# VHH binders against Integrator complex subunit 15 (IntS15), part 21

Target 1, 373 residues: Integrator complex subunit 15 (IntS15), of Drosophila melanogaster (Fruit fly) (q9vpf9)
Amino acid sequence: MSMSIDSNKLLLRKGDMKLDNYPTCAVEALTRLETLIASRNKQNMVMQIISEFIFLERTPKDGDVRKSQALPISQMNLFQEFQLIIALIEYFSRPGRDATRNAIFLSLFGSHLTPQRSKLLSRLISTAVSGSVAPLLSSAGTWMQQVGCKTPLSLEVAQNIVSDFISYSRKTPEQLKQLPMVGPHFAANFMVAVADLYLNEQRSPTLNPPPDALLDTITEWMMENPTLCQASQQPLVLPAGAIAMPFTTPLAGLLRWVVLAPLVSNRSAYSNLHLSLLRALQQLVSSGESTALPSQDLMQIVKSLQSYCARLAESKTDPQADAAYQKCMERFAQAVQIALSSNCITNQIQLLCLLESLPPHKLMKIVIEAHKK

## First folded at step 4 (VHH)

Design n10 (framework vhh_4orz_3)
Fold by ESMFold2-Fast, scan of step 4:
Structure n10 (fold): chain B 373 residues (1-373), chain A 120 residues (1-120)
Amino acid sequence: as target 1 above (373 residues)
Amino acid sequence: EVQLVESGGGLVQAGGSLRLFCAASGFTVSSNYMAWLRQAPGKRREWVALIDSGGSTYYADSVKDRFTISRDNAKNTVSLQMNSLKPEDTAIYFCAKVPYYDSGWTFDYWGQGTQVTVSS
């Protein structure tokens, strides 16, 4: 009936829960959230329960000297952090409604994460990858879509997976081979995020190629799972009132990798990845997908090539550099031809004008001329 | 290869003591986070004790002041001294290597466990 009734219910629930029996109080809180999460009027109650009983946080009050740092501070020690990770793995493995699990996951790890919760989320997802915890990876994939696959939150998760399994961990890339089968939506969104970290001049003043093991892993994923780029188009199981994020595929980001790769690398894996991307693009086009390659992403590739050519114009002509550019344009022209032939590129006229501004390439000129008027 | 082998379990009466041992091979115990976990029949696994690379120790409230985790660098072993044992301490006890890097909480390896039975 009134706010006072809801407040009395919250006080009764808090009276039942004890902080001296961790992680039992976190497990009990998760169960109580299942009934509260469906109520539009109880968002503050949900967030308070999560902060107090799951993450053991103190919330700053109005007039607190720490108000300018308005994020809760976790009281958890190392032992309690591990207990919570195990509890969350067990909780998300329980039978239940996908919508409820996804709502709870988003409430735990929403778009405004504290540094402590962000660190815990990365550890949780890495553990789920190692343990092939499909339901948790499904919720994590949905979470990445909700917060945006190229946001700092998603990039941090992707970078921690790279760190754990590729760069510095005692884990091996072999442990990632099953990921497209166990958590295809998470694998696809991971590829969106990780593609943004490498061979992207917006993130680095120089073209930094991905680690060899990461490239090999993603290449194998694409070769063995031809429909993986479509996984991000699966219907999202979201709670009522959740904001839908734009559909994305890893196709555009990975295309940037294979197009720009000749400028920094001669590895054969890029050729295999390129062929897999052409097949994926042809399949998406054949299925009627009109957003397979956003024009904005293709224009970014053009700008990167323009930047490279401008830098070379200030230096001596290098025969290897010219050959590298020709290979970039050859791969790019092949992809653009498939996309243009099936009207899957948005704002085609502007893209064609930008492509014409690049130094001439025989195949690209043919593609441009074929798709004018 | 990484291998962990637990030993020292057995049958003991309430109020008694047991010392569990974890023999590690393929890595150095002193450079890693090491943990003891237990699983009672029909229950979920729970953390019992942790020793970090710096030698700091952490305990579950249920075993605090009764159990002590330690390591022997010369023997490359981790031990769990269990005092004032209760029937509810009955479980299979596992030794686990925990990454000390900020790389996530995966069990790099854990052994087959050692059975502890406390009777009254």
Scores: ipSAE 0.000, ipTM 0.371, lowest interface PAE 12.1, mean pLDDT 78

Design n11 (framework vhh_4orz_3)
Fold by ESMFold2-Fast, scan of step 4:
Structure n11 (fold): chain B 373 residues (1-373), chain A 119 residues (1-119)
Amino acid sequence: as target 1 above (373 residues)
Amino acid sequence: EVQLVESGGGLVQAGGSLRLFCAASGFTVSSNYMAWLRQAPGKRREWVALIDSGGSTYYADSVKDRFTISRDNAKNTVSLQMNSLKPEDTAIYFCAKVPYYGSWTFDYWGQGTQVTVSS
């Protein structure tokens, strides 16, 4: 069988650009994508090049063990994965246009990832955090915003970072402590994602607190960088053909953490985080932002507190005598007062009605009465 | 404390063989991923071989079937047997420890050993 006879070969498969020259073919493919990504009519060619020359994927055949899923099958071995991660780190570190870099990143790791690409993405981002690779982290931050910071894809990335730098580490690495300075947009979007994983009844009927090291890291980030809640609202250099996505901040998710934390934890870090969030909220409101806290997120906190009060009733405990509930309401009332005083809540009447449904708290009652019409 | 020392490089004719050694101190090679990387003049640094903690071996396509990576747990050393050497194999060869979880970056603690293949 002569492998040299094929008049329909792609340009990338000629000479030294053949698949048997990995990772050179992946590097050459990335360079060629810079030209192709700008052409609206060549998206199918872009996806084919990525699949064939970068991820070494093939279409499932009859008889494959995983045929029923109909997803492309990666033919990469462990070392080709190493070579690709290093090649991508080098590529995204090159001088270039942010829009092109972001478009290529989104094409590599779009919203419907295979398990193999998802694994590589998580390893790539962890490597970029370890190496403080600012341009790649910037593209990753943009990717999280485009796919949605609270989607399963973004949550998986957040969980892997927690595993790599928190759960399996003796101490938080210095690179992670500096992440807000190296990649503020990625740090902000990571906080949006990670806040959704803990102290959230939508994810678990039990309010699971974050690991101590994660809480301490985020608390230090917020204390040292109060503008992190504004970072995800800064204008982004959008990838070619991307739809402008609404701004998302970590403020609402982290507020849920500090309000609900007294129900499961007595750690002092939550008090420091709470004060940092109130400062960030005041700055955001003072900057004239039209929406600081989504009413839906505040109503979710109310529902969690209602569930807790129902459990207190089962044990015949008065919520007004429960120290944990009182501390939750104190923190919640402080944040709600700032948000309501600046007319940044779009469904104020419904929120006030839900707040009134909670067992009375002195400060919250004052806040509610002050904003009734 | 933690150190990697490469040795065994030299000048050899095309088609010849060389064996490189990496002596590790301050950690145990049997519990870590160990790799050989090379950098030729004017080219990018590239990995050539890896041995994982379980003893499985992997190779870059350019050296597959010509190079063999192995370890001696008793001596805490990693070796690279290089056969059928080509002029294109001329490079400084580095021994590196690879982290298990987290970064895919390599810790280059050795100065490297020069391999020169003449035509």
Scores: ipSAE 0.000, ipTM 0.349, lowest interface PAE 11.2, mean pLDDT 79

Design n15 (from c04y with V29F N32Y D52N; framework vhh_4orz_3)
Fold by ESMFold2-Fast, scan of step 4:
Structure n15 (fold): chain B 373 residues (1-373), chain A 121 residues (1-121)
Amino acid sequence: as target 1 above (373 residues)
Amino acid sequence: EVQLVESGGGLVQAGGSLRLFCAASGFTFSSYYMAWLRQAPGKRREWVALINSGGSTYYADSVKDRFTISRDNAKNTVSLQMNSLKPEDTAIYFCAKVPYYDSSGWTFDYWGQGTQVTVSS
């Protein structure tokens, strides 16, 4: 038994939708969008028109500011934005299939967001975090995976969470303590994104440590939820033309944090995080996840350490005798040992050669020698 | 060195089927995600299907329910079964090794010339 729906009978044109009943008309439009997603006659242009109506968008005309810009203009006032956020929270909280919710979320927020939709998305996600709206956070987590967790879109979402909950806090915010239980996929993908923003030489020549409250939050999450890194990816159907993103975990980015931290900080939270990461990595390796620590990410950590050692050499300091360097290498050697023992590392010879280019460290030397072939 | 050799393309009428093969060498095949991409004349390359190291599959909306991607780790091959072909499926099909994510984003490794698929109306 299968249901056949004539999507043309449910076609909603912008001119046929009534704006004077907002946000009820937007909820009706969401229902029609859901029906089109479920039908065999998926019309991308119709779905785009419906989403533009939901966000009260119009094409720029000659009289508009920046009339030559080919981006839709939002006509929503602040109250209508609030109404839409509440309506979306209620809509996504309805019983239904995860795949359908995820497809609707992707249709609304896609991979090419206008500034207005991006701002509303950030407000929507922060509201869902505060209200523990699990279905919406699940769809948001899947969306981050679909657009790429380290892309500007996902980084903006991560920065907004830091701004809204972390920036003015001296300890782990109450709203974030339960996030790994309420939305594990979103929490994991948030960690992938936010790890890229701090202690990353590619983003800043100065290694900027994460805010204390952010470090404490992520450390607490990892200590209390040992399988959280495994929640980063879910099997899903990607949209036509989307770039396929392989499975990624927060392990690589957070490992960079704990390895590079001794160069700028000596907080005990890094040691606790390191232990949690080794535990998570061993679990993933044991479950057969060979992409848990990609060689490219490990090689990037080597390059950061090479830059540090070059600066020490310029100051006539011995890197091998430097206490900070010793701690960096100790933590790094332990993770590399687990990764190499999986026998699934690609470009292993290149990685070993890069590791050998670093000033000698006794534990790392043992690891390198054990894996030479 | 990494080598990917595509085969199985040809001319077929609308509604027909073709099976494409990709023979891989020079890397640990079982550890990588593998993808099929296509490029129609005058258009950009588009992703068609992806299979991860564990065998989970993902498809573009345009080919979902018509195409099936599979892999054989013992033979280092990835295959694409194409059913109910349409004229819009006419393109050069490429097999790609999906690298690990780096800080600059994702890039597919293309090591073959692709295989031409032509669907007549």
Scores: ipSAE 0.000, ipTM 0.110, lowest interface PAE 21.4, mean pLDDT 78

Design n17 (framework vhh_3k1k_2)
Fold by ESMFold2-Fast, scan of step 4:
Structure n17 (fold): chain B 373 residues (1-373), chain A 122 residues (1-122)
Amino acid sequence: as target 1 above (373 residues)
Amino acid sequence: QVQLVESGGALVQPGGSLRLSCAASGFTVSSNYMRWYRQAPGKEREWVAYISGSGGSTYYEDSVKGRFTISRDDARNTVYLQMNSLKPEDTAVYYCAKVPYYDSSGWTFDYWGQGTQVTVSS
């Protein structure tokens, strides 16, 4: 009813929430947003409340962050930033419906992510990982899916986790060991994002392998949690104003890692990850998912292999005698066989034609011939 | 002009069935993500079912899995919600919505219909 929405606006304008009463004003604002966020016509008010009472932002002309082209100026000191992180952890830990929690999270950290909000989001998620704050990690995972797991927003979150937990570690960090159990949706979407950062020609002209600790962490996650890739395809609990995103799994990105890894690395973890991905693909097929691997992602792997073979031709090396290429094709053929047999590839004919353009490999040739029918 | 019109709501006995329809105009349902929401008196709106644009993939809230089926007829530009084994707890106003997008400049609001009342009782 419009009457109850208007009364909530009036309460927010009462002035009981003052900027010097922090973080109490942020907590009170979050509570008021629970009612306002359900209304399709109150999004401007929601954004203004978030900017003014939660992030303490000031704009030169207007409080409407969506319309202002001047970035909001942060009024928060370091202690207030700390207070906000603690308040948000407590807020998102409270019992409540996932729809409301996810709506609030998306409104806080959606498309208007200033440098301050980006820093706060990174600190919030790292604190939630360290503290195993399951409800907050669930909302963060949903947020990554809604903004797009391969967008700059999600990639920045993934890079921050790598920086905070992985970059200076020699082995799998203890803090990350239980992440697939505590926050499976976040863990799966983190894998989608982080897989895009490494062994990807579209992102870097060189195939840069992931840090050893990151590879070991993801390999252990996949070995211990065969259904983890399915967590990225969870039903979306979408609020008003949320972006609809296509379903994604980490399978395609991680498959690119294991297929292309022999070109740059001899680490045994890739063999273990490869076997785990084959198990995950089989599990996904068994669950009735018919679109587990996008053909476009598989075609990207083919193009990377074509580039490698062109370099071999320049150096007059025979691809059939190149150990790295043979290992790449062996792993690729095994995954393609499972995917084609389960009808989970769109535009199969184009993929088969591209695969036939690669220098011959015994197993891949068998796979191609089996699926020409 | 974007328009969504829900229909099919009625009073039914527990264990009964209903099919709700959502007729869309001003956009193509096969190219957009579509949702059914419901709202019971005194409760927040909750999503019920979701259908994707490109692949037609469907997802359901746990309380309705196995009982409700979302589908679409691309030729009629209409989304359906088939509700079987109805329970008193399913009593609510049911809304069809085009899932909103946001861009770097702000949010795109939901396009909601007026809703259709489903009552499951004695």
Scores: ipSAE 0.000, ipTM 0.118, lowest interface PAE 18.2, mean pLDDT 76

Design n18 (from c04y with L50Y D102G S104F; framework vhh_4orz_3)
Fold by ESMFold2-Fast, scan of step 4:
Structure n18 (fold): chain B 373 residues (1-373), chain A 121 residues (1-121)
Amino acid sequence: as target 1 above (373 residues)
Amino acid sequence: EVQLVESGGGLVQAGGSLRLFCAASGFTVSSNYMAWLRQAPGKRREWVAYIDSGGSTYYADSVKDRFTISRDNAKNTVSLQMNSLKPEDTAIYFCAKVPYYGSFGWTFDYWGQGTQVTVSS
């Protein structure tokens, strides 16, 4: 006799599962996913059934109120959720190939999660941050890039980290200080997600302004780890068949956030963060690196400022709005000056033309003229 | 600092009894979900017993009617009374704090160091 993969056998095993054996049966299922991922032939349906078994999910029945959503229904109780989180931490802590771990992580927590899997993912990542579980954080960081750092899934993860480690405990920010050393890739992608989360505060009326503790934590990360932004610029080690999502560098995301921050806040914490970003950018430029702040990202900042100015033109001009715009342009001009000094900016002529289309600012005019040749 | 310390393990003959203790510091056991897990030699960790914040208890089929989980709120401890022990019960027993529902109220450092139980035939 031979051991074969049988979807019906996996479904039968799900029905016969004993609570005292969970999560052992889930760990066995993880090993089966690892074997399938390592094989040349993709068995996507089998992998999906195995992941549904791991999360104790069932197909919606005709009587289910939520059948129209076509999402699997979780049968997990609180204790089974706990058992699975512990099992996953232990599983991902084992020695192994990064590509395989990342493929397993993506198989479990793909881009279209059930609410239950999304909740478990956030708890799993928070537990990994607290426990300094480097391999799991590495896979989580890669997952954020694979699904997109600005997608609702990544923003939910970022919001939960802010809530768990910053908003609800005065001692919790201290636990995050080591994150750039334990999980640099995750820390970098977390910064992209959090910058987008707070840049677009209008996405949720329940989202409070970012705490000063968050801005201070990121400022300290940048001051102590200037190459942290560079860590996330390395090519993704993607599993076979994984889809790469559009990538925004942490430096570009954070810079866009602090440049546009005067439009909603005058807090000094933003000025401190801005200065730390300029120092990081200057160090990268001095080291011959320039991919940290591509021209396309600078052009997106111009587009955001153009949109703001267009909205002001539709409304009666406010002196406060002009002061805010001047502060935005001051921060932006400083960053542009450093970036252009690298001599590695692509489409420099197009960037300069876009910058000239913005309402006049004294420092920006000096920067533009200095680089017109 | 959140800390869990297990004690009470040892060597017993089949059919014997042991009582394990879990001393918790940095949080209150009466307000949390607490569990006992075990890891047999060469095997993965498995669940044994669980007590919720309301005092309801749950047991793995293999230990049901033999093991009893309880808590002492005054001493901030969780206990596992193990009766009619079998050689298959030989394992390192761990005390764990079960995480809360949602991201709010999350607590870290939920593992103890474990206590060895050896059942001879």
Scores: ipSAE 0.000, ipTM 0.167, lowest interface PAE 19.2, mean pLDDT 75

Design p01 (framework vhh_4orz_3)
Fold by ESMFold2-Fast, scan of step 4:
Structure p01 (fold): chain B 373 residues (1-373), chain A 119 residues (1-119)
Amino acid sequence: as target 1 above (373 residues)
Amino acid sequence: EVQLVESGGGLVQAGGSLRLFCAASGFTFSSYAMAWLRQAPGKRREWVALISSGGSTDYADSVKDRFTISRDNAKNTVSLQMNSLKPEDTAIYFCAKDYWGYFRSLDYWGQGTQVTVSS
């Protein structure tokens, strides 16, 4: 016997769903998942329905341990991929419960993502941005939080948005300008991902620098929507294998990027971004809402600067004479001053000690002395 | 700013032929796949044909062997040659940029070209 009880139930359902009527079978599968997704003990059934009726995937037939760990191979042609994107846009545009929609999205595009599903996800999200499909963008934002905003999955999504809307366009499309209003959670997580994409210490030597249009777009978003700095978390139904990742705020990610940017770039677009972040931080502090900038993120900036100064010492360069270091410290000191003035920074004594370990900078020295307790 | 402009629609008798054109601007046309979609009254939007940046083509089963998609990278145009038209082919036809999911939304009503096939 080659079939389990769960397989027999899926085979019975297959009698109601005909693969020759694609994408109708995918739409029917999505509807059936609405009932099953609420049950934790039905996760395997949910994943099998998704694989067979939505993505038309074939599972490996071999009992070999290596093959049993292989991801399914999709049977979809380009026609069926396009039909699925349209069906998903229509499905996520329908009124319904956010928790159910988010759970289905996470089950479709969870942590075990094939290259084909990854390409479909990127196409789906770009389509949702273009069409201002708010429920889908909300689900995508939740997905980025669950898989981790700094993971390869989230970085690929961020890179594709940059390619689709920024790299090939002289003017940012209106839909992208409205993204913070239409999908604030997605916009927030996109900013975290893009900051990491361009600042990651393991960057490929062939990674192109970020376009000025990208920096200008984020600057405009932050100036018009300073509350994007705050994270709103929601109850989530997680698919099999999904791990909840710590949330990183856009303010923390963007600040790290803009402070360290002088080490790789002298572009004025970064100065404009820096000013928008200081404005957002000041508004949060003034309203008593300063949890968007954790001390751990400030300490990571210190560590990056310490690493840079160690390299300068090897070349016998004085950090006080290094233009890049001076500009980094100027930007950092301004942000630290606002953050410490909030009285909401945890581990302030440890942070001050780490800041004192950096080569002297006039403004930073003033900030440190003003906040010694 | 990506701009797609459809033309070539009209009224044709069953068994007849029609050729649709899409003029593209605002992006590097040769780098992107292009597609044709259609929406009939009271029905959902459906995909019709796709042409990759490399020139490979795919078609909906309902139009296979009757429709031919082609592109002219020098003119930034994609075309759809429709032969042996049926009343079921009556719809508004839309051009779409099929790179990373960049498609025309229903919010851009008034773009597209009407095809009406009489019995």
Scores: ipSAE 0.000, ipTM 0.137, lowest interface PAE 21.5, mean pLDDT 76

Design p02 (framework vhh_4orz_3)
Fold by ESMFold2-Fast, scan of step 4:
Structure p02 (fold): chain B 373 residues (1-373), chain A 119 residues (1-119)
Amino acid sequence: as target 1 above (373 residues)
Amino acid sequence: EVQLVESGGGLVQAGGSLRLFCAASGFTFSSYAMAWLRQAPGKRREWVALISSGGSTDYADSVKDRFTISRDNAKNTVSLQMNSLKPEDTAIYFCAKEYYDFWSGLDYWGQGTQVTVSS
């Protein structure tokens, strides 16, 4: 027999849950979701329970339709928001199956967030970072991968971490030093997101300079935790007929920072990051089992450089701008050499042809010629 | 560096009043909710009062109708007006930036301010 989709009637049938016992009703709802989330035909019920008993949301009435977003409106007061953050920290710290915990996290904070849920997600993740709540950070890392590490939601999470921990720091913040050990998947996906946060790909591909404390933090992470580069890797092989989604590694995004940096910034921190990325890449190559720099990510760097070369050609010869471009190519050639020598890059011929389309550079020419068959 | 400095505590007789102040620096004060917490002798830290960036307030049941939290965004300060004080209100009072500092496990950036209520 089919179950009613009325969340109040469902909860009365399943137990003694009461809406007036906040945050107890939220805690009990999370426990009930562990059973319901496994059933594909109960997804509407899961969403209703989350909306009603966890976030205390109501749907706007027809009278408001012309001026509203037609999204649920949260009725939570400030104290209830605080109680929910504590309840979620405690819930996600409990022993349990990772798949179930991750599915619940995605159901709470999926791709269609209200402003209220977005605000709570940011506070929850910052609280977990500050308190080193490893299980919650693991679920958050998986959530970032499932919604996409370069989506507006993931970029917002990355921006909030920068705002909360980095913006006023002159050195690597203490709260972030251990993040790669506490939550490696989250740290890796944060690096993927934050690399894109400072790269404007929409109208004019360029790098906006990140804060020095952020560069120092990421450089220290990469030097001390080379295995971190593997934590966010996507599957290489898709089923027949599947649409390939854009994917990246922490190395690919950060390499784009380092390669493009001379075009927009003269900061010395990029030299240190470059060296740390080459060392991390070499570590992955020496391990033998790596998708360190997918050919598609390298091709994106080539396209960015082609775009910059076209714009550089439009401006009359500037010795400083030309020197900057040569530095970009030097760093890129070094990374490409290491990646190609590992024989783990697919579509090498296409990549080599694209690299040849860039303006001549001595080291890059040597790299290309060494790997042509 | 985020820094919070509490002041205004002291010794007061039961039924008396005190006003506590917290001076904040190192972040965009107007964008964050602020909280007051307290730690009584031999007890765990407990929440006392919250004020949102927009000025909405909430209070622990033990202090409702006796305490009032307020903020001055121009001066980067949050204050706690404490009326009808009881011996049970004796504690070190701390201010905190939103909820994330509550779970940090780090010492608060201030020393706190001692409130002692005598019978």
Scores: ipSAE 0.000, ipTM 0.406, lowest interface PAE 11.3, mean pLDDT 76

